VH-VL binders against Putative lipoprotein MlpA (mlpA). Designs and how they scored, part 50

Target 1, 215 residues: Putative lipoprotein MlpA (mlpA), of Myxococcus xanthus (p38371)
Amino acid sequence: CNFEQPETNCFVQESPSWAVKYDVVDSPKDANGDECTTTAPLVELMGVYKYVNPETGAAQLALRPATLASRAIADTTTTSADQTSLGSLDTEPKDHGFCHANDFAPAFVNVAASDTAAANTIRYEFTNVRVYSAAVAPGTQFTGELKYTSNGCTSSYVMRAVWPPAPCDTASTEPAENCGVGSGLNPEFAVVCQPTSATGTTGYCVPAGDIPSFK
Below, E stands for the ipSAE of ESMFold2; O stands for the ipSAE of OpenDDE; V2 stands for 0.75 times the mean of E and O plus 0.25 times the DockQ between their complexes.

## First folded at step 22 (VH-VL; framework fv_romlusevimab)

Design f1 (from z1 with heavy chain F106W, light chain R53K; at its last look DockQ between E and O 0.58; V2 from the best seeds 0.00; counts 0 for: pae E 4.8 > 2)
Fold by ESMFold2, look of step 22:
Structure f1 (fold): chain C 215 residues (1-215), chain A 123 residues (1-123), chain B 108 residues (1-108)
Amino acid sequence: as target 1 above (215 residues)
Amino acid sequence: QVQLVQSGSELKKPGASVKVSCKASGYRFTYYYMNWVRQAPGQGLEWMGWINTNTGNPTYAQGFTGRFVFSLDTSVSTASLQISSLKAEDTAVYYCARDRYYDKGWKYGMDVWGQGTTVTVSS
Amino acid sequence: SYVLTQPPSVSVAPGKTARITCGGNNIGSKEVHWYQQKPGQAPVLVIYYDRDKPSGIPERFSGSNSGNTATLTISGVEAGDEADYYCQVWDYKSDHVVFGGGTKLTVL
């Protein structure tokens, strides 16, 4: 890129907000193996950060789901570190442009009982995270696996994420409001508007397919 | 639980055909490629190819493009390997093994294997 | 085609550390997976993505990959670790899976 030779690294676009979609792999089951109904969000924002130890060169990737961050306001029993999942990140990309991240600590928050709900622990366990770091889309898409536990229900997902987050509305005919031109997204990205609820029309633009997701 | 259960061992004569089945349970069948791996007596693992369980499209390793056919029955989550015109050198244990493929250019490693099917080709 | 090279055998005393190597041209740029196969059994994935561990694999198993060599390391070797070990990559250029020739670990 410039006349100086930069350090080789696995570039990650750091941001408090990426848009993340979850697609179910294992439907929710309780501790007895019976079906239950609590699931991960359809889509959420996620903080994504990279840390590098300057003495050793070791890199780490931090993932902070917005759902945990919002619940943390009421949680006096967990720390910011407990609410953020930190894993090891490779320093150089593989031949096909992916950088591995692994050994993630779980992220969780304790939700105190309320007048309308029992106490609960919401837990995210990330595995097999891969950041796409090739020059065409450096560090702006990633994929991985999530094991989600809440209200005694455990379910698993593939996650696919894109930066920047772009709000959208499936009912809109304006391209800028439906993941098209003017949305702020790279026009080469294949994305689709994912509503935040099953019955609503508003949400965020998310990858339409496997990472890297291009038209 | 995630399982791959293969059909029973076969004793065949040269020139015959055999079909090895591999039935998957406990996971979404179309989320994983199905690999076929053979192991001749006393030898190492040899990759034969894989089949995309979502599209039905096979990929065969070099040397496996003729007499070896991968197929699917997705309604019962089953992958099959058919070997025609059997030769003595086809004597081996045949494994099916799943490999997740939900990002381009990446495979997770073969995390679940069938128990193996021994095919013996003898006069 | 891409080739992986493993030593045919490695012998290690109980309680010591075994290191099983997998050589390949620029293997550090590939994702290396490791399998354990005990006699009469199907292979079991013990390391994936160079250094990640599936559920149920002991902490004493670890992996590394850089340059032209990937290494499976088993610390505190036990008799139950006697097996054949295979490295494996997916070669992006050819779209083929490649196995190493296997290494027999013997615990003396």
Scores: ipSAE 0.293, ipTM 0.729, lowest interface PAE 4.8, mean pLDDT 89
Fold by OpenDDE, look of step 22:
Structure f1 (fold): chain C 215 residues (1-215), chain A 123 residues (1-123), chain B 108 residues (1-108)
Amino acid sequence: as target 1 above (215 residues)
Amino acid sequence: QVQLVQSGSELKKPGASVKVSCKASGYRFTYYYMNWVRQAPGQGLEWMGWINTNTGNPTYAQGFTGRFVFSLDTSVSTASLQISSLKAEDTAVYYCARDRYYDKGWKYGMDVWGQGTTVTVSS
Amino acid sequence: SYVLTQPPSVSVAPGKTARITCGGNNIGSKEVHWYQQKPGQAPVLVIYYDRDKPSGIPERFSGSNSGNTATLTISGVEAGDEADYYCQVWDYKSDHVVFGGGTKLTVL
């Protein structure tokens, strides 16, 4: 929904875990423009944090994909800062109730070579991140764009995220386990269970529609 | 490569009809709204409307209802603009332009444009 | 209907900074996009969402938006920057895209 009079604060639910899905908009391509096959996860958790400069009031948004965090364990070449994408955040929502976040630094990890794979860099580049901060659901949904690169293969996505991260199973008949009543999500949210794999049934509840995703 | 390729220039007489096509490639066609923008000779950009490439639902700007029809052929990732009952004042370059992204209450601007189609209406 | 107002022309010497304004009622609450159009060419998005730049756009292009005025700033202006520049918003009330009248930037 589009609200004419948003709240004056760009509230963001800070949490080590948001549920995020990526919908591909540009197919994977290598540096030569040739088709490649590496893609971002279907869904993943993401740490989301807001920082405010007490002197200036300027706000920043930090995004930390769980995939990077997990890979970071074996990566001695990158820092936590490298693995986190930090951008500027608006102080007040605009007309549509969104707070814009921009100028994100890339987040990345290096994956060392192994017997079966060459050295690799996984890179997340976020742009046009918008946090829904309207009064009806402040800071519990956001969207944006992701440029994902792995093994020199780059693809682009629409990112959509919701908090809290509710685990789900498409095979479950229990509403609480399939993004329904009892899942912990705002009952007004339109969400759907997104499995973590193409063949699996378990995953997380993610926005079913455009952000903000409401029933 | 992400691109929009429009049909060629048109020369029409008043009262005739014209259909301008815009073929998209290199991206998911249905993920972006397709805008149509008109530019008369020596004038500025004028938004004509857009079409939801997923649903096919068009929105027309004021002044562009009736004679102007947006349509899609999703099978070939093509958006089309049809202008009927052409008038001299319809002489312009017509652009299709992809919105970078559309969601509830916000848009990312038009990041990809067709090369434009010149439509000339003269007796 | 929502209206965007641009100066019809701006002149700047090479190497100097050009500022093109886009006026609108409470435009700061909207998201402003900027397009560059050279003669005989299609417009090119140079700034989106007030201040973000598409890939390939030089760093010397920047945008700001607050109050009733959005501004496109081009530092170190080059001859190649001579073009028409249009600001654009989406008006949520009317659900219309609105362009400014355009500004012709002349590099002296």
Scores: ipSAE 0.104, ipTM 0.699, lowest interface PAE 3.6, mean pLDDT 91
ESMFold2 (binder alone), look of step 22: mean pLDDT 92; pTM 0.952

Design f2 (from z1 with heavy chain K107R, light chain R53K; at its last look DockQ between E and O 0.52; V2 from the best seeds 0.00; counts 0 for: pae E 4.9 > 2)
Fold by OpenDDE, look of step 22:
Structure f2 (fold): chain C 215 residues (1-215), chain A 123 residues (1-123), chain B 108 residues (1-108)
Amino acid sequence: as target 1 above (215 residues)
Amino acid sequence: QVQLVQSGSELKKPGASVKVSCKASGYRFTYYYMNWVRQAPGQGLEWMGWINTNTGNPTYAQGFTGRFVFSLDTSVSTASLQISSLKAEDTAVYYCARDRYYDKGFRYGMDVWGQGTTVTVSS
Amino acid sequence: SYVLTQPPSVSVAPGKTARITCGGNNIGSKEVHWYQQKPGQAPVLVIYYDRDKPSGIPERFSGSNSGNTATLTISGVEAGDEADYYCQVWDYKSDHVVFGGGTKLTVL
């Protein structure tokens, strides 16, 4: 449903952990356009932060994928800034309650060569990020696109995120453990448990539908 | 690599029907809305409507209800426009265009267009 | 219905800056997209989300949107820029995509 929203600030729930899922829209391809197999995570946590320039009022959105953060521990060649994607953020929501974020710098880490793997760069390129900041659920959902590159293999995704990050288990019969009542999520959110692996049952609650994802 | 390929030009008589196809390739078909845009000779772009490629639910613009039908064949990533009871004023180039929209209440623009299909309705 | 208004034509000398406007009620609250269409060709998205550019679009293309006017700006206009340009929005009230009437850019 589309509603006219009152003009408010672009609120974003700042947190080191959002639950983010990636749905593939373009299959992985290498520089030659050939098929490759490296893909983004099914789901991951992401740090999300909003910065406002007190002088100009300009806002920025920072996205820090947990995958990069974890890899950064062994990476002495990149900085925290390199591992964080920083983009411009609207100051006020437009129609439908969304704040647009754009011009994101790539976030990346370098993975040193090992006995079993060559040196690698993992790169996140975010575009078309929109934060849902409507009064009914301010700053607790966002969507966008991700271009993910690893080992020269690039794929594209629709990104959808929700806060708070609620762990879940598809094998659980307990609602609180399977994105239901008691999970800590907004009861009006339509969410589904997304396992972190194709064979596992444990993961995080992520939006079940288009953003904003409501029941 | 991402592309939309439309069917060939059509010459029809008034009262006839035509079906224009739009085959998508290089991307996940069901993640994007498919728009249909008409352009009469020497005129501007006119939005006809779109179809949700996941649900198959069409939305028609005002003036494009009744004789115009959007359909899908997801098995071959193809969207189709059927026009029945053709009129002379239906003479135009018809475009399919992918909308990068995949969430509620906003659009990312039509970033991929078919090459267009000329439909000429003449006695 | 929501209406977008464009000037029917704009002329510019090579190397100069062309500005094509798109007027609409509170268009600044909407996301405006721009398309370039050359004769005999399908439209090409040149600006989306008011100011963002798809891959392959020259930097000399830019967009702005505020109040009741969105603007497509083409700096350093080249002969190849001669085309029709259309602004476009999605109107949530009617759930309709709306195109402007188009602007013919002539490079003198």
Scores: ipSAE 0.321, ipTM 0.762, lowest interface PAE 2.5, mean pLDDT 91
Fold by ESMFold2, look of step 22:
Order: C-alpha cells, then sequence, then structure tokens
Structure f2 (fold): chain C 215 residues (1-215), chain A 123 residues (1-123), chain B 108 residues (1-108)
C-alpha cells in the first residue's frame, strides 16, 4: 500500500465528522415541478473516508451524512452501508490542486410512518465532488453538488466542507468559540460560524467562500 | 426549464455590424459564466471568450480582442455579442453557452447551449 | 497556447465500440469535457470532468484521461451516434478554454 499510493497523491483526512454547509441552487420541487418546502440541513456533520485497494491502487471516497445516521434509529430496513455514498476517487491531483471523485451511489434512509408523520425516504445524491489536495492543507476541504430528496421534495445544493469540525457560537466574543484562534482550525482558512437553526446562535465553522477557502 | 434562446440569423454586408443576443431563463443568470463560441462553415468549434455575468468583466480569446464585444443586460438575463466592421471571414454560427464554476479553479463544462445564430457576410 | 489534437475521423460498425482520442501535453492533469454535435444542431455535453455524465446521457458513453491522452468511448454504437465529437479543457493559468479540432464518427 505504501509505494503505490504516495502521501501527497489525493490525500483525504479521514474522520467521522467534517462540517458541511449547503447553499441552495435549485429550490425544492415535487415530481410535478410544483414548489414544496422540505430542504437539506443548513449545516451538518459528515463522515468522510478513503479506501484504497492495495492490489490495484484504486481509491474510493465514502460520504456519510450525519442526518441519515440520526434518522436510521427509526429504520430497521436501512443499513450503515445504505447510509453511506461511495464513489470513485482519482489517485492524482489536477494541475489546480484538486482531486475529483465521481460515480457516487446514493445514500438513503427509510423512515417508517409514525403517529405524526408519513413514511419517508431521505436520499442524498452527490456529484462533482472535488477534494482540495494542495500542500498547505491537503485533504481538509472539499466541494461538490448534492441532490436532496425528502417528503417527495427534491432540491439541489452546492456543498462546501472543512475539517476539523469546530463548534461555534455567533453570540460569543471569544475567538476560539467563533471560528478564530484557538478553534482548532487552520488559521489560514476563511471560515464563518453557521448556526444549525435560523433562531439559534450555535453551529459549526464552515467555509466562508468557494473551495479552497483561505483568507 | 433551463434555456438559452438566441436572436435570429442575420445577413449582412461587409463593414456593417451585428448584435447577437442570448436570453437566459430557468436559472440564476449571474451564477454562470457565459461563453461565446463560433463555428465557421464546415469547421470546428472555436472559443471566442466569456463574460462574468456577475461583474460584467469579459475575457477574450486571442484573435477576438478587437472587433468583438461582449455585454450584458442582467435585468432581462441577456448576454450579447456585437461584431463590428464585419468581414466575409466572420460568416459563422455563433453560440452562447453557460458554464457554472463550482469553486475556484473549475469550469463545469458548457452544459446548456443556445440554438446558434447564423451570421452571413456577403456582398 | 495549449493545444488539443483529435483524429479527423473514426469509423465503426454498428454495435461495436468507438474510441475517440484527445491528445495534449500532460492532459491527464486537466479536466476534460466532451461534446456531441449533430449536423445543424448545437453541441451537447456528454462527458465532463474526464468521466462524469450529465443527466440523460446513456451508460454506454464513458470517458478516461491519463498521461497525454483523454478518450471518449461509446460502446454498442448506434446510427444515432453519428456526429462530430469535441474535447475541451479549461487552462487554469491562462484562464482560456481550448477545444480539440473535432472527430467525425461514422457508423458503417
Amino acid sequence: as target 1 above (215 residues)
Amino acid sequence: QVQLVQSGSELKKPGASVKVSCKASGYRFTYYYMNWVRQAPGQGLEWMGWINTNTGNPTYAQGFTGRFVFSLDTSVSTASLQISSLKAEDTAVYYCARDRYYDKGFRYGMDVWGQGTTVTVSS
Amino acid sequence: SYVLTQPPSVSVAPGKTARITCGGNNIGSKEVHWYQQKPGQAPVLVIYYDRDKPSGIPERFSGSNSGNTATLTISGVEAGDEADYYCQVWDYKSDHVVFGGGTKLTVL
């Protein structure tokens, strides 16, 4: 494994948690093209893993949204494998310092009907995933597209992700709690605190702009 | 429905000017670069340049830095190509094509094209 | 400036596999897009980022890119695949788009 996959070739920081921000591109619509209201989270944690076949050198990228894992508690028909989107990852970066990943299988969870809600399938379809691999911070930011379907509503997003996940509070004046010095993030990263809800102040530090997001 | 609709074909004399319009619908106009691509009769695709629809800043390919001007009217989601001092060699089909940049250092590929506008320059 | 080279034509029998090449210096470090153009029509994006497919493009279209050559592969070729095919890159440093010269696919 150690000779066929050099340290700098498409390195990805593996972690059960990256912070991922979604910005809407196509607003939610149902199968008829009518407006509906279900959206992806503003921000969530995501498991990110790289697998390499030691005999061939072929690489895979696995993305596991935390929202699917949390909803799987109510679902006895969906496995951890179903909750994880696997795609092919190239072994060499392009001349602008990105490694692309494609051919992602959808990730999903089936949520059975309850007293208060109908049955639902939550589905993530990732495309155009690009991992930033340049030397300053290899494999700690990525971008891509998400097609999100839930409650018969489909919407699309650009996703931008950073490692490590740094909890934050927009109401805090402490730099370590508001994506600054002491937060654990690379100080060259341009990040902003994204609350998990519209009315709260707590969330995660996410990229402030296009990947790579640097000051 | 994502769509680029171009203005109708033009027959012009040498020395005249022409303006080709490209009206976008079904998407956020300022999220995509607008490319202009020409194709002379029986020839391949030739990139003329693009315009940043958010800033209005054009980039012209080598050989297109003179008589060719890209412009925008963002209030009606329209990009335009103006060609002045027309020559017979300007006879071609002119396409607009959008390209969504995803992040820095990417171009997504030209995923939606206009139908093309034929400009014919003859005496 | 950066140059892409394609063969002018490729002929293939129906049901067989067509391979259309796009040559460029270290093209494997660039992201390659492919377009299909039928006579009198606008180009259609069929492959982007070397091997990704837009919605609605058949599985039999595929792409690869390494070293100095990118390849568009069409398996199970049909008469309806007869078209001109163009490769395209974006050159990061010059901020310019480059097209290949095009390849006419003929289905015998």
Scores: ipSAE 0.249, ipTM 0.706, lowest interface PAE 4.9, mean pLDDT 88
ESMFold2 (binder alone), look of step 22: mean pLDDT 92; pTM 0.950

Design f3 (from z1 with heavy chain F106W K107R, light chain R51K R53K; at its last look DockQ between E and O 0.03; V2 from the best seeds 0.00; counts 0 for: pae O 8.2 > 2, placed apart)
Fold by ESMFold2, look of step 22:
Structure f3 (fold): chain C 215 residues (1-215), chain A 123 residues (1-123), chain B 108 residues (1-108)
Amino acid sequence: as target 1 above (215 residues)
Amino acid sequence: QVQLVQSGSELKKPGASVKVSCKASGYRFTYYYMNWVRQAPGQGLEWMGWINTNTGNPTYAQGFTGRFVFSLDTSVSTASLQISSLKAEDTAVYYCARDRYYDKGWRYGMDVWGQGTTVTVSS
Amino acid sequence: SYVLTQPPSVSVAPGKTARITCGGNNIGSKEVHWYQQKPGQAPVLVIYYDKDKPSGIPERFSGSNSGNTATLTISGVEAGDEADYYCQVWDYKSDHVVFGGGTKLTVL
């Protein structure tokens, strides 16, 4: 027919590791509405997987933050289902090239008390997740919102993610180590090196701006 | 608490000008587009356009160029709508409403609205 | 130039289900938002992204969007649901917001 079809599938690059950057929207507050200090990481790796029900064709997106995965080893009180956020995923993209993922279950892990710290629950609540599925970069960038709760502090973020994860060092003069040529990223991606700490130089290449992030 | 507070209602004569202000509080002002929406008596909602609060760049809907000007004062988290050469048909309630712009190709819906400013133009 | 079409009114008995439609060419490829407006008040966002709810919106409000029709569904309708309801999209090609003409919900 004369009408060009949009991307017919919501492709997602499945990987145990994507690089995810969080940018704060609502600063951390406790249950009383007072300021507190605990925040989500500046950047972390995230497992991203797509499941399809073979009988119904319904698709799901699973998000597993590395922070939860690492703590899950010692947590005997939660299951792998509790530690992974599962949501519904569109089967067809919208006209701007995004596939929605919605209805995410919260993901959490319990951290037992130690000699130096009280018990804590680390909780991720994802909403409004959108995977960029247009043919130029199908399923290799996504954005969404995170509500993060830890140590009685709740804060909210925009998350922006890219595959593959590319390690970087802001102190390096080598382009391959600073999100440039040789880094392993699609050269059309607009990315920047995000250190894992506020004072460090090493981290991952993350989207430089809004998704889709291109030069 | 996130809110938009608009200036008070105005009674004007044809040919005058009016400036409607919209002061934001409780959130980062430059992280959201500011929409302007008009509603004439007994009519539906009519989108007039928006202004990018980070860049100051306005977008006007068809029919809202010339006499309608969006502006910002980011130092006091305020968006303004100026209407020049007022006509009787400009009689309406004017709303400001925020919309998040951090993600290209997405509009989050207008999740917070001002209370509305009634502009009445009569001889 | 994208157009959204809503019925001008819908009447429903208390406790029944109201369905308010929003028609548009291939509206299923767009994100549809819904607003409730009571007389003398500003609109309130009740559904965004076709079916998501802002905090504080009752579970009996739901949305769907496919093909050429988006639908706002209110189950267990109460007298307090009497209002005008507007659908809205952002048209990516024109970079403009488009509102439907509004639907008056009457609970009788």
Scores: ipSAE 0.143, ipTM 0.683, lowest interface PAE 5.5, mean pLDDT 89
Fold by OpenDDE, look of step 22:
Structure f3 (fold): chain C 215 residues (1-215), chain A 123 residues (1-123), chain B 108 residues (1-108)
Amino acid sequence: as target 1 above (215 residues)
Amino acid sequence: QVQLVQSGSELKKPGASVKVSCKASGYRFTYYYMNWVRQAPGQGLEWMGWINTNTGNPTYAQGFTGRFVFSLDTSVSTASLQISSLKAEDTAVYYCARDRYYDKGWRYGMDVWGQGTTVTVSS
Amino acid sequence: SYVLTQPPSVSVAPGKTARITCGGNNIGSKEVHWYQQKPGQAPVLVIYYDKDKPSGIPERFSGSNSGNTATLTISGVEAGDEADYYCQVWDYKSDHVVFGGGTKLTVL
């Protein structure tokens, strides 16, 4: 908990790691409208932070995808601010316990050209982000929309996130390792294990349904 | 320990039917699509289609509709391919291969393959 | 239908670098996967996402994808690398998985 910031009714679990799922809405298209297949990760970790202006009381939500953070290490052309999507956040929950976050700046990194790959920009554009802050699960789920662009290939997603980030293995029969009892997640959450790689079985527990995702 | 084990070789006459099974183990069956790939003798890999192991919905490649049927028995983590009205041209090795489960259709690589099932159609 | 074009064969001396190409319209905007198949065996995924390697695949294997050509590169080729190699994509338009015709890599 950040004790330096004023408390608001829109509670958000601040953490360097949320488990975020991206479900495709629109198929990838390039700038010419042609078919492409580059997609966002199906699941990744995300840093989520809430900031409150002590003078105005205005709140902001910062989203930092792990993919960007990872790529940022080699990127000398973008700043931390560029790599983080910052948007406004409601101070009070609205509409069924949701706090709305809007006006996110794009987050992006540049990937320098190499002998085997052309230069690339990876961009995240978040919209219509809603943090579930109801008493039953305050600030531990959020949803929104993502426009993802890589190599000029753009696709759209529904984003669904849950905290804490519980690692899981689709090959495991152990409940604690398969988003069940002992995983650290709220037992009432409806979650499913989503691997992080195309060939792996390990990943994170992500919401199984729409946010809020409950059993 | 993740593996796909297919049924044994089949020798059939033209007009007959065959059912090839693919049993998954070591992972959650419904988390991955199951692809079927055919390889005729001396030829390349030919994608036949896939089945959504969660919904049971199959997608067939062009040329593999009608006589080819994908099915599931989720209770035993098994996918099956049935070929009816067999022809000599159906002589091939048939593979099952898992692919990542996704809604709305994007896929990645097939990271686990069955050992293949040889189906020979001969008079 | 979307088509992937591979050379039917590539020959390389041991220790040298083999490059197997996969041509396709705007393939650089597609995710390309590569499979190795040795005689009498099932295919093995060796590259996914254009350049990523599954666990257990040697570092000698690498992939690139740009424009209309994806390339599988095998450095320091060994006798054991002799196999057929297939590129593969998923085509959104047809909702089909598409394999290349395969390339036979011969180690001289």
Scores: ipSAE 0.017, ipTM 0.550, lowest interface PAE 8.2, mean pLDDT 90
ESMFold2 (binder alone), look of step 22: mean pLDDT 92; pTM 0.951

